# Designs tried in a protein design chat: VH-VL binders against Cytochrome c oxidase assembly factor 8 (COA8). Part 5

Target 1, 167 residues: Cytochrome c oxidase assembly factor 8 (COA8), of Homo sapiens (Human) (q96il0)
Amino acid sequence: APERGAERRDTAPSGVSRFCPPRKSCHDWIGPPDKYSNLRPVHFYIPENESPLEQKLRKLRQETQEWNQQFWANQNLTFSKEKEEFIHSRLKTKGLGLRTESGQKATLNAEEMADFYKEFLSKNFQKHMYYNRDWYKRNFAITFFMGKVALERIWNKLKQKQKKRSN
Key: E = the ipSAE of ESMFold2; O = the ipSAE of OpenDDE; V2 = 0.75 times the mean of E and O plus 0.25 times the DockQ between their complexes.

## First folded at step 1 (VH-VL)

Design E07 (framework fv_ebrasodebart; at its last look DockQ between E and O 0.01; V2 from the best seeds 0.00; counts 0 for: pae E 16.7 > 2, placed apart)
Fold by OpenDDE, look of step 2:
Structure E07 (fold): chain C 167 residues (1-167), chain A 123 residues (1-123), chain B 108 residues (1-108)
Amino acid sequence: as target 1 above (167 residues)
Amino acid sequence: QIQLVQSGAEVKKPGASVKVSCKASGYTFTSYGISWVRQAPGQGLEWMGWISYYNGNTNYAQKLQGRVTMTTDTSTSTAYMELRSLRSDDTAVYYCARESYDWGLGYYYMDVWGQGTLVTVSS
Amino acid sequence: QAVLTQPPSVSVSPGQTASITCSGDELGDKYAYWYQQKPGQSPVLVMYQDTKRPSGIPERFSASNSGNTATLTISGTQAMDEADYYCQAWDSSTDAVVFGGGTKLTVL
C-alpha cells in the first residue's frame, strides 16, 4: 500500500513581526497589518532596567501576540482556500469557467456566497469559541500582570522619595 | 506525464506573421489556461498574455495589443499564438506554459512549460 | 503596471548559502513565485506561495517574504544550481503576470 504522503497541513508561516522599529525608540511600536493575519504587530520596548515582573509581562504579551498572529494567519488561509474551492465547485456545477467573458476572475453572486459564509461560520463555530475563551484568559492574565507592574513601580518611586528625604 | 510540446523554429521576414503551436498532453486541457512568455536573446522573461481554457477569453500584454492573437483547439488539446507585423525586436524564444491557479489567494502561475520555439526575424 | 526588481547577479562559493531578493509593491500582500532557468532550457517552477516547494525541488531551496521583498534562499549551494532565477507575481488589477528582471547565480 503506497504510504499516503502525509498532506503537510499548509500552516501559515510563523508570523515573525516583519516590522522593525527605530533602534532608539523608548516605546512600543505598532506595525502595518501582517500579510497573512491582517493583524498589526506590536514591537515591545525593552527597558534597560527591566524588572523580572516587567519581563514576565512583556513575554506574556509577546506570546499572546504570536498566538494571535498564528491563529488568524491559519484561519485566513483556510478561509481563502475553502472560499476558492467553493467558488470553483459551484462554477463547475454550473458549467462555467474560472474566467468571465471579460477575462476577469469568475465569481458567484451574493446569494450563493452567503451560503458559503454561513457554512464556513457554522463549521468553524467551535474553533472560534475556543479562541475567544483563550483570548479572554490570556488578556486577563496580561491585565493582572499590568496591575502588578504598576504597583511595583509605585513602590519603587516611594522608596526613592524616602531615600532622598533622609539624605 | 504532463507535457507541452511546441512547434519547431521559425525564420520570418519583417512584416510577416508567425503562428506557434503548443500541444498539451498528460492532463485535462480544459482545466488549465495557457500563458505565453517570450525571451529575447540574453534578456529576461516577458509575459505576452494568457488564454482561458473555458471560453477562449484572452488578456494580452499592452505592448502586444493588436499584434498578438491566442487561440485554442480543445479537440486536439493545442494552443496557438500568432504574432503579426513582425519586427527584428520580436526575435526571441517563445514559451507556452500551463497557467495554474493558486487556490489560496486566487493568483496565477506557470507550473509546466513547453520546450520553447525560436522565432528569428531577419531581413 | 507592477514592477519587480532583482539584483542582476549573485555569486556564491560551493556549500555556501545564496540569497536572491525580489522587491515590489505587489509582494506586500501577494505571493511570490520563483523560476529557475538553466542555459538553453525552459524555466522551471522552484517555489510557489512564497515558501512552498513543488515536487522534485530539493529541500535546500527555500523562500521567504518580508514586507515588499521576497527572498529565494539556496542553502548548501551546488554547481548545478548555477542558473538564472526569476521572481513572478500576479497583478490583480490587470490580471497580468509580472516577472522580475532575473538574477544570474554564479557558483564560484
Scores: ipSAE 0.005, ipTM 0.549, lowest interface PAE 10.4, mean pLDDT 85
Fold by ESMFold2-Fast, scan of step 1:
Structure E07 (fold): chain C 167 residues (1-167), chain A 123 residues (1-123), chain B 108 residues (1-108)
Amino acid sequence: as target 1 above (167 residues)
Amino acid sequence: QIQLVQSGAEVKKPGASVKVSCKASGYTFTSYGISWVRQAPGQGLEWMGWISYYNGNTNYAQKLQGRVTMTTDTSTSTAYMELRSLRSDDTAVYYCARESYDWGLGYYYMDVWGQGTLVTVSS
Amino acid sequence: QAVLTQPPSVSVSPGQTASITCSGDELGDKYAYWYQQKPGQSPVLVMYQDTKRPSGIPERFSASNSGNTATLTISGTQAMDEADYYCQAWDSSTDAVVFGGGTKLTVL
């Protein structure tokens, strides 16, 4: 007798792994894509003798990462929610159920989904413009402070070289 | 203020199912996960599983896999934990707890806890 | 499978320093978290990421994690600190929470 097609347990909702960095890292740690934002988080290494300027840069980078993660997590959530609402609305209008005979979520064709994507982009245009503005401002500030930290390190190196020559 | 309010105490017979609710308020509901933790009388804390309000993804403790189901209702900001095929050793206080995010470190901890729900399983 | 070991009980006199340990191989690489639970109450987060104290937790609470042993330290212990204390770590391979067995702190 033919083997019954491999019986798999019903697909239960699957857990998504968290990023959990090693605590003994001596460098920045980059994790897998976050379950909400789909962006890779960075665990920033804190040097023992972090200068006030280096601390300011690190905090700015951490705050920018948090802001960026939150924006995309919220955007992805909004997209998924509105996509599901759109599909349900269109299926209801067509007199169709929300699930297929097999219990899977019913879907729309590509032409119908194009309407959703156009609507979503149009609806969120201003939000994305504000995001881009803030993203540029934040990256400019980070680049500026990175330059300051680099100059501080060069100056400290020159000071050490001068002291060695004096002694 | 952030609060998690759980449903009232339940008394069940062996073999029955129980469904505990956890209503969240004071924060963006869909941005956080909920962990479920139980504590048998005089015993320590035992993690049961986690659910994301954002997408409904779950992860259950291995010993409870197949008996536990975690769900959410976003419209009421409520999480649910259903435990089936109850045994006397399932008698415990059941807690829900919010998982807080540290985006800079990419991991989570439980910062706000519900008041607990006593579930008693007896004949 | 991660296992965290705590002493069942620790006793201290009022005003003295209490020390509660938590040991496990996972703590050599993963962060420790600490929860306080008073009788009839829900657990409360008192320490996270090995050494960090949440806002609202008194400065007399501190913690460390060295080798495979995390330690919660309560200086100037008060009667109100009498509670059960649980350590926690993460098993990143299973995305699972692991709790220690708990330590009952008694203030003599």
Scores: ipSAE 0.005, ipTM 0.537, lowest interface PAE 10.3, mean pLDDT 80
Fold by ESMFold2, look of step 2:
Structure E07 (fold): chain C 167 residues (1-167), chain A 123 residues (1-123), chain B 108 residues (1-108)
Amino acid sequence: as target 1 above (167 residues)
Amino acid sequence: QIQLVQSGAEVKKPGASVKVSCKASGYTFTSYGISWVRQAPGQGLEWMGWISYYNGNTNYAQKLQGRVTMTTDTSTSTAYMELRSLRSDDTAVYYCARESYDWGLGYYYMDVWGQGTLVTVSS
Amino acid sequence: QAVLTQPPSVSVSPGQTASITCSGDELGDKYAYWYQQKPGQSPVLVMYQDTKRPSGIPERFSASNSGNTATLTISGTQAMDEADYYCQAWDSSTDAVVFGGGTKLTVL
């Protein structure tokens, strides 16, 4: 039926959009800004002789990038949606239409919009505090694993040097 | 020994549902996506959809939207594909495949395939 | 969604070079992947990222991708190479994997 076939969902983003880096790459690549999160993705180079520790570090960096992009994509969508809902609700309580006489989208004055911004900040304060906490936790873990990888590489050099002396 | 082991063949009537399992071993299940691909007898490969390794988000082929559901169970390293409202033209071998991403040259491909599951839809 | 076009069949004599093409709009700006499927078996990756060969695939397999065409080339073709071959690309606009229609390679 037309009713069922005409219905669609204008979706929130499915999370991180996928960017394909150039086909010839031996290095990490930084792509264009993701249209949902406004963050530039990093595509990490995987060396042929990657150690288990190096793999853990790379996976952690990848997971952190996806988590960060998903958070900001969702927050950008939430902000836009709640802003529209606030404007429509206030226009309704004032008895005003959603559009002006010229057909343009009706809006609220700056003082009324300040109420929205204050409410949004208050409502989302704890969410952003948890985001900041998790962001620091993830970056500390990444830094810790970067240090462990650096030590592993130094140890492997020393072990190779000791083998050369014994040969 | 990276392996994807699928559930056995099934015979279904039109209108029924089928749920195919795909158990992964020999690698970190949560680090790779799973694609599902089917092949009707004598036909080519048809991509059905994909499930993300990180957050379980899915992307289904347009022609299957509304009929297919893909899930994972990380505690058993198992992916599932459920196809509902089966038709005779859904008779096919169904494959799961590990989607790999080579960050050096950075595109998705299927490097490990399951053995396939024959689903026969007959009246 | 992108469309990848392959010839339905290619025939070669043993020892000769087989070439299987895969055509698509601006395919050279994407990476191409190749899968081999023997009768009754699951597909096997034989070339990835245009030109790379997985461990265990013979050196007689090579591939290229430029312009609108990717090509899988099998030099010194053997009877065991008789199979169906599929090209694959990634369509970033739909987040979808796209397969070619497949090419049956016959070794006479």
Scores: ipSAE 0.000, ipTM 0.457, lowest interface PAE 16.7, mean pLDDT 78
ESMFold2 (binder alone), look of step 2: mean pLDDT 90; pTM 0.936

Design E08 (framework fv_ebrasodebart)
Fold by ESMFold2-Fast, scan of step 1:
Structure E08 (fold): chain C 167 residues (1-167), chain A 120 residues (1-120), chain B 108 residues (1-108)
Amino acid sequence: as target 1 above (167 residues)
Amino acid sequence: QIQLVQSGAEVKKPGASVKVSCKASGYTFTNYGISWVRQAPGQGLEWMGWISAYNGETNYAQKLQGRVTMTTDTSTSTAYMELRSLRSDDTAVYYCATEYLDYSGWFDPWGQGTLVTVSS
Amino acid sequence: QAVLTQPPSVSVSPGQTASITCSGDKLGDKYAYWYQQKPGQSPVLVMYQDSKRPSGIPERFSASNSGNTATLTISGTQAMDEADYYCQAWDSSTSYVVFGGGTKLTVL
């Protein structure tokens, strides 16, 4: 297993930098795309008087982000590995070396690469269907809890108004 | 590798001020928050406050409000913590620590610590 | 002021399981973090976000957080695990960060 400490502390590519949100910020902060997943991480704002329901929503969103990041990081690594294996196999079948005389990586034309893309998509069809199903389930749960948080806030506003009227 | 190097030990008289430095290297300084934590001899950890290296925004522990000031110098990748009106119970090892960008609320790595002794 | 309470000391025999608790009001509704500090050294993060282990921390370290109590568990405790352990969480009522009082782990 690779050491994750360096990856977690790595900076974005040139021109894009990781950004630390201010602690007094009252909103979420979006970072640069992750090196492996190509997804932008969200740093979630934690309210000073966070309710249990608000915390549950935040933890669900954080867990969903981590799940999503891990899925796409793994998928992108699998794609890259299988792409290189396909190119290697195809070049060997043609009797060609993996590198040109100039030291560059030998490549296949677009027509030949189309075979790889079709095979990869077909092979991963079930996996992507599973991902889509879980993605919808997670977003439904998040939307549901967002609704509950909104209702809680409306109720709290009504309680405050009622309390002020009784004074 | 990420490294935090703090200034050397200080001996101060009661009523004086101390300014501890924390020089960062091995990462983009302006992309991290820096927290200050102190530890009196034989005692536990006490959080003092936090500063954003990006915009200089600060958040101080209520107990130290009015006595502490945190600043950064982006050109030298250095954070500073100044504590004023020193008392004998301010004798402690003072640590700076970085907060991970995507998940605030924990500290990794920590500086080596700076011993500040307040005595006559 | 919110406070995180830890036992001041815990003793365990080599190879046995050590459990260090951290108690606070509604602590299970917040993320808990754990640090290890050996004499003359800076603290080192050993567990984050309740139950996650940083790279380089042995598999024998685990943690949980529910209700009012977070627990750091060290299985097959070794002499090298002797240290002070601190829990940490966010405090919405006082300030952003709160540390527990610390627990001295002794391996007899």
Scores: ipSAE 0.000, ipTM 0.459, lowest interface PAE 15.2, mean pLDDT 79

Design E09 (framework fv_ebrasodebart)
Fold by ESMFold2-Fast, scan of step 1:
Structure E09 (fold): chain C 167 residues (1-167), chain A 122 residues (1-122), chain B 108 residues (1-108)
Amino acid sequence: as target 1 above (167 residues)
Amino acid sequence: QIQLVQSGAEVKKPGASVKVSCKASGYTFTSYDISWVRQAPGQGLEWMGWISAYNGNTNYAQKLQGRVTMTTDTSTSTAYMELRSLRSDDTAVYYCARLGDYEYSFSYFDLWGQGTLVTVSS
Amino acid sequence: QAVLTQPPSVSVSPGQTASITCSGDKLGDKFAYWYQQKPGQSPVLVMYQDSKRPSGIPERFSASNSGNTATLTISGTQAMDEADYYCQAWDSYTDHVVFGGGTKLTVL
C-alpha cells in the first residue's frame, strides 16, 4: 500500500536543511523550502570589502534565520506527533481498531479533529506568544542595523562625491 | 506457509562482527517491516531496531546506534542484521520478527524467526 | 525513559485464574501487547492492541489496559500455559519498542 511505509520519525527535531548556492553568485540566494520547517532558506552574499557593520548585520540575519528554521521545524514535528497520538488515543477510547472492516486506515471526523486543534493551540499559546515577541525583537534589531548600514553607504557616497568635486 | 527462517548459530571473539540473516517466505516481503530483538541467557527481550523492506528505512535502539546495521535483499526476501565491535555482553539469541500492523507507532510482532544464538567469548 | 514493570513471577493452581500486570506511566493511553515464550522457543503473540486475541489463541486469554496498568488474565489456567510472559508498548516519541521485564508463570 502507498501509505504503508509512511516516513519514519528518526530525524532530529531541530534538523535544518543544508544547501549550497553557486560560488560565483553576486546576489543573495534563496533555496527550496526546508523539509522540516517549510521555510525557504537564504544564503547571503559576502562582498570582498564587507564593512564590520555589514558583517554584523549579515550574521544577525543568518542567526535569526537559523532560529526561525529551528522553531518551525520543532513546531511542525510536535504538531504531527501529537496529532497522530491524539487519533490513536481516540480510536482506542472508542474501542475501534486501527483498521476498518475493509482494511483501510481508521480516521477521525472533522468535528473530532477540531478538538485536537483547539487543544493544541491552547497548549501552545504561551510558546507562540514568546515566539512572536522574539520575532519582533529580532526584526527590530535587523531594521536598526539595516538603517545603520544604509547611513554608512550614504556617507560613503557623499565622501566619494566630495572627492570627485575636489579633483 | 508463512515463516521467517534464520541463519545458524555463531561463535565470535570480542571485537569481531556478526551478520545474521532472516529469510521470509509465504508473504509479500516488501509489504512488511522486519524488527530485530535479542535475549541474553536468562534475561528478557531487548528491541534492537526495525527496517522497512519497502524503502530500506531503519530505526535503531539508542544503545546500539553506531554498532548495528540492518539491510534487506528483496530479490531473495532476506533481512540482515550486522552487529560490530562485539562484546561478551552481546551473547544472546537474536530474533527477527515481522511487524504485522500497518502503522509504525503501534505495530506488533505477529511472526517470529526461530532465533540465532550468537556467543561472544575469548 | 519509558519503562514497563512486571512482577518477576506468578504462581497459580490448575483451573485457577492467573493475573499478570504490566505498569508504566500513562500506559492506558497507549496500546499494550502480550507475548508468551516457552523455554527454547520463540515468543508468540497472545494479545494485541490491549484486548484483542489473535487467531489460534484460546478464549481463556483476555486482557485490559487502563490508567497506568495493563493486565493479562488467563482463566482456567492449564499446565500448557506455563511460560514467560512479556508486555510491550511503543514509545510514541521515538517510535521505539519497549518490553516489560517478563513474568514467569508457574502452574502447580
Scores: ipSAE 0.000, ipTM 0.461, lowest interface PAE 18.8, mean pLDDT 80

Design E10 (framework fv_ebrasodebart)
Fold by ESMFold2-Fast, scan of step 1:
Structure E10 (fold): chain C 167 residues (1-167), chain A 124 residues (1-124), chain B 108 residues (1-108)
Amino acid sequence: as target 1 above (167 residues)
Amino acid sequence: QIQLVQSGAEVKKPGASVKVSCKASGYTFTSYGISWVRQAPGQGLEWMGWISAYNGNTNYAQKLQGRVTMTTDTSTSTAYMELRSLRSDDTAVYYCARDEYSLGYYDSYYFDYWGQGTLVTVSS
Amino acid sequence: QAVLTQPPSVSVSPGQTASITCSGDKLGEKYAYWYQQKPGQSPVLVMYQDSKRPSGIPERFSASNSGNTATLTISGTQAMDEADYYCQAWDSSTEYVVFGGGTKLTVL
């Protein structure tokens, strides 16, 4: 019986995606929402003659997606856990049962839940700021490399067109 | 319409490995997970692990200590469970089950459809 | 929540109400699920998310989950309800699915 299983499992497991697009697809594929993060993963199409720059861009996008998926999977788990703990604590303080007469999980009214949301947002303020900073930084880098790849493709097309014309 | 069809019964010697298949039909395979649950003769249900059909991510029960591997083949809508270093106490009916969740209820795992079960007997 | 405890057996007469309990630490703070298994058959989901009934499951099946105990209730129990019943919960802290030990319901 693993003691402190909650401490070992308070972060979502990191795994390598094995999702494959349909065999006939030549485009990026958008999958169903992930169970933990509730975000739709994107599987990136790999061209047969991918350039080193294109590979770097694709890996950067894949790494950014995995980071984003991991952040939200962990955040959702933390939110759910702390929400249940808050509800339990408040219901216990009020002397109420944890379930309604219909057998559903007992919940607090919107006014009482507002206290939890304020506390959760305040507690996680710096975490969300760092997330937004890193998300912005990652997207800037992706946009920059997308521009470099676009210029490389334009240059290669011009070079091939010129070489075809001269031959 | 939704069906999970498993491979046939297996008889193995201690120390061998077994690989059970689970072929899904009637739904979008990559939109759901597959859990594996076993049941020793006259005993209760024991969860072994879960695999995502869309990205292949797995989560295994700690008790199985690296003896289990779960995989999927999306081209055939088939899930696999391989159990290695078999012991006599691994004798059980092995079930695959479709693992469902509702949007916004990521902590509400449950099994709405089950395979017919595969008896694996481990004896000398 | 590492362990879910169920009574090994429950016996009722036809038409009586059967109650099958499932106990675990703070189980009422988690969703509980119930499965019916008849001899030689696969389990069948009979209740999900504490008290919700899947399509095709008779209205005589109901359930609740409060404190440390989830309860499956079968009103007007019929011979066809004779089976093993298993409760299940998902523990978000360990990311594990946990089953109860099962209860054999006998209708005599």
Scores: ipSAE 0.000, ipTM 0.459, lowest interface PAE 16.7, mean pLDDT 79

Design E11 (framework fv_ebrasodebart)
Fold by ESMFold2-Fast, scan of step 1:
Structure E11 (fold): chain C 167 residues (1-167), chain A 119 residues (1-119), chain B 108 residues (1-108)
Amino acid sequence: as target 1 above (167 residues)
Amino acid sequence: QIQLVQSGAEVKKPGASVKVSCKASGYTFTSYGISWVRQAPGQGLEWMGWISTYNGNTNYAQKLQGRVTMTTDTSTSTAYMELRSLRSDDTAVYYCARGWDEYLYFDYWGQGTLVTVSS
Amino acid sequence: QAVLTQPPSVSVSPGQTASITCSGDKLGDKYAYWYQQKPGQSPVLVMYQDDKRPSGIPERFSASNSGNTATLTISGTQAMDEADYYCQAWDSSTYLVVFGGGTKLTVL
């Protein structure tokens, strides 16, 4: 395990880089694609008068983003490493070197690579199913809370109109 | 002529940090990764980590996670390895080595940099 | 973590054949590499991808890798071959480079 005082303070648990949005932003800020997950992170703006419901929605969206970033960073890394392992194993079995006569990285043909893709998808089937299940659950929850926030705003608007009419 | 030239010997106290450089010449720097390997006096070779000169991706040995940082400067064809929170058992000759196809093996090595950690 | 085991020392007379072994679980399913290190010098790649010889390495160096054991063979051993020899493989389970403990070859 790494030391608790490790110097990788600006990276997420999976090694995902953290971006820095402009100071004093009044809107959500979208960063560049993350090096590992290839997903664009969002820095959520926090209003001064954020309701508890709005806070709950924002935290849910932040948590979902972190979960999604971690999943895809790990998936992409695993895919890349297993792909290289597969290529090297197949080249070794064929008695071929890792580089061609021209010095380029030796590769397998499309037919051989199809074997790897089928194996990778099969091996990760359960993992992808759990990801999809959790993805739908998280998006349903986000949509539900977005609806609640919308209703809260409508209610507050109606309350304001009622007060103006009763006075 | 392919060559890796490292910075000179260093003497450090426990708790200090050291940063070793490795300047590459004679080939396209971004076409090969750089690994760092150390060797304590009278001991064998110990792999520390690897860095891609193309995209800056790193992979560090688990026991050095949090203490080591590897970087590159493509404009000067130079790789760097910084080791923090030095202990007496970090006393070793530190080598940079050019890697074929990322992780696999090392066809050219630097001359080595002796780092001595003494109280 | 995969471990590569080498004998700590091997002795041979000049002109004889030296054999240095490197053992690891399913090592034959991985590429093995060999490095020579003389006192006070950097390691030098002497064999790569199991049995291939880099340019500049004498023909008397050869190697094999099968089952659990990789072997470096030096035929007609010369005094100049006296050195420490390290095997190396890539550990696919950890995605880390693994070195053997090293073998000191003495030519007497």
Scores: ipSAE 0.000, ipTM 0.499, lowest interface PAE 15.0, mean pLDDT 81

Design K01 (framework fv_cofetuzumab)
Fold by ESMFold2-Fast, scan of step 1:
Structure K01 (fold): chain C 167 residues (1-167), chain A 119 residues (1-119), chain B 111 residues (1-111)
Amino acid sequence: as target 1 above (167 residues)
Amino acid sequence: QVQLVQSGPEVKKPGASVKVSCKASGYTFTSYAVHWVRQAPGKRLEWIGVINAGNGNTYNNQDFKGRVTMTRDTSASTAYMELSRLRSEDTAVYYCARDWEYGSLFDYWGQGTSVTVSS
Amino acid sequence: EIVLTQSPATLSLSPGERATLSCRASQSVDSYGDSYMHWYQQKPGQAPRLLIYDASNRATGIPARFSGSGSGTDFTLTISSLEPEDFAVYYCQQYSDWPLTFGGGTKLEIK
């Protein structure tokens, strides 16, 4: 496939998911992945005749995106910082080797890193649960307001047709 | 062949400072760490600290904290250990040693630098 | 800090005899199945020379008569048949915890 086509249908960095905006949001633009969160931001289009309900939906989606970006940026930064501190602490016991003989960054073996992952997961268990709960509530609210917007549009079309029918 | 060559002997007065050099050759200097160890006459080896020659990060034995400064010059492939506020108990032979695979394993040593602190 | 105690302080033997040198740590120097203990040889007027690393591995260029064994807190350096050039001081060194520490040394001297 040509490069132009690839740019139009960007996938997540992992390659396992594809972002496809709803038809109403075809004017939305997807940015490059954020350096810290690894998430692609969506820039939402604002129609000239946006209803209060449509505005609520858009702002909820924007606020949820910002919340999600901040959570993952903070989580990735915390993980990287704590991982580096753990590695530095362990390497001090074995000799100060932040670089290998080839000049590459020194690492711990998988067995030693298992201790860090277990500790990190245990320490962050409540944060992970809070994120999942809030993520579920936010997605439910978005879905609910999407339904309301759809119903509003149907109602407005019915009102317009009724006006035409009355001459 | 790997070689570590240290600076010549030093005689210092109490309260002075001494700076010992260790010039590396025969390997990529910035890929290894350099440890500093001393030995007073007839006594055991005593670890002073280590410097990563690539990034300059150091870790020093707390017994020497506030008095020892380790640095390196990557262009000259030379490590330095400076010990300040010298006292008679600092009289010793000071060695630099290369750390193999960052295992605190001293595979090659300098010839040693005699430092005498007197009167 | 981990204290290393070497015994005996002096060992008097003749060429051809077997030497057994002990190093005891104040706490275990084992981690994840490995023992973080090294052995060095020092001759008068010379810098130390690496003999054994990680308790039992012989360093490059070290004769087969040298061997290391042990785990936890109790370690041994063995020289199976002494040569004249083996009469020197031997030091153990741990790297399980900071600061790095050395034993007091065992002086191997001619009887």
Scores: ipSAE 0.000, ipTM 0.451, lowest interface PAE 20.1, mean pLDDT 79

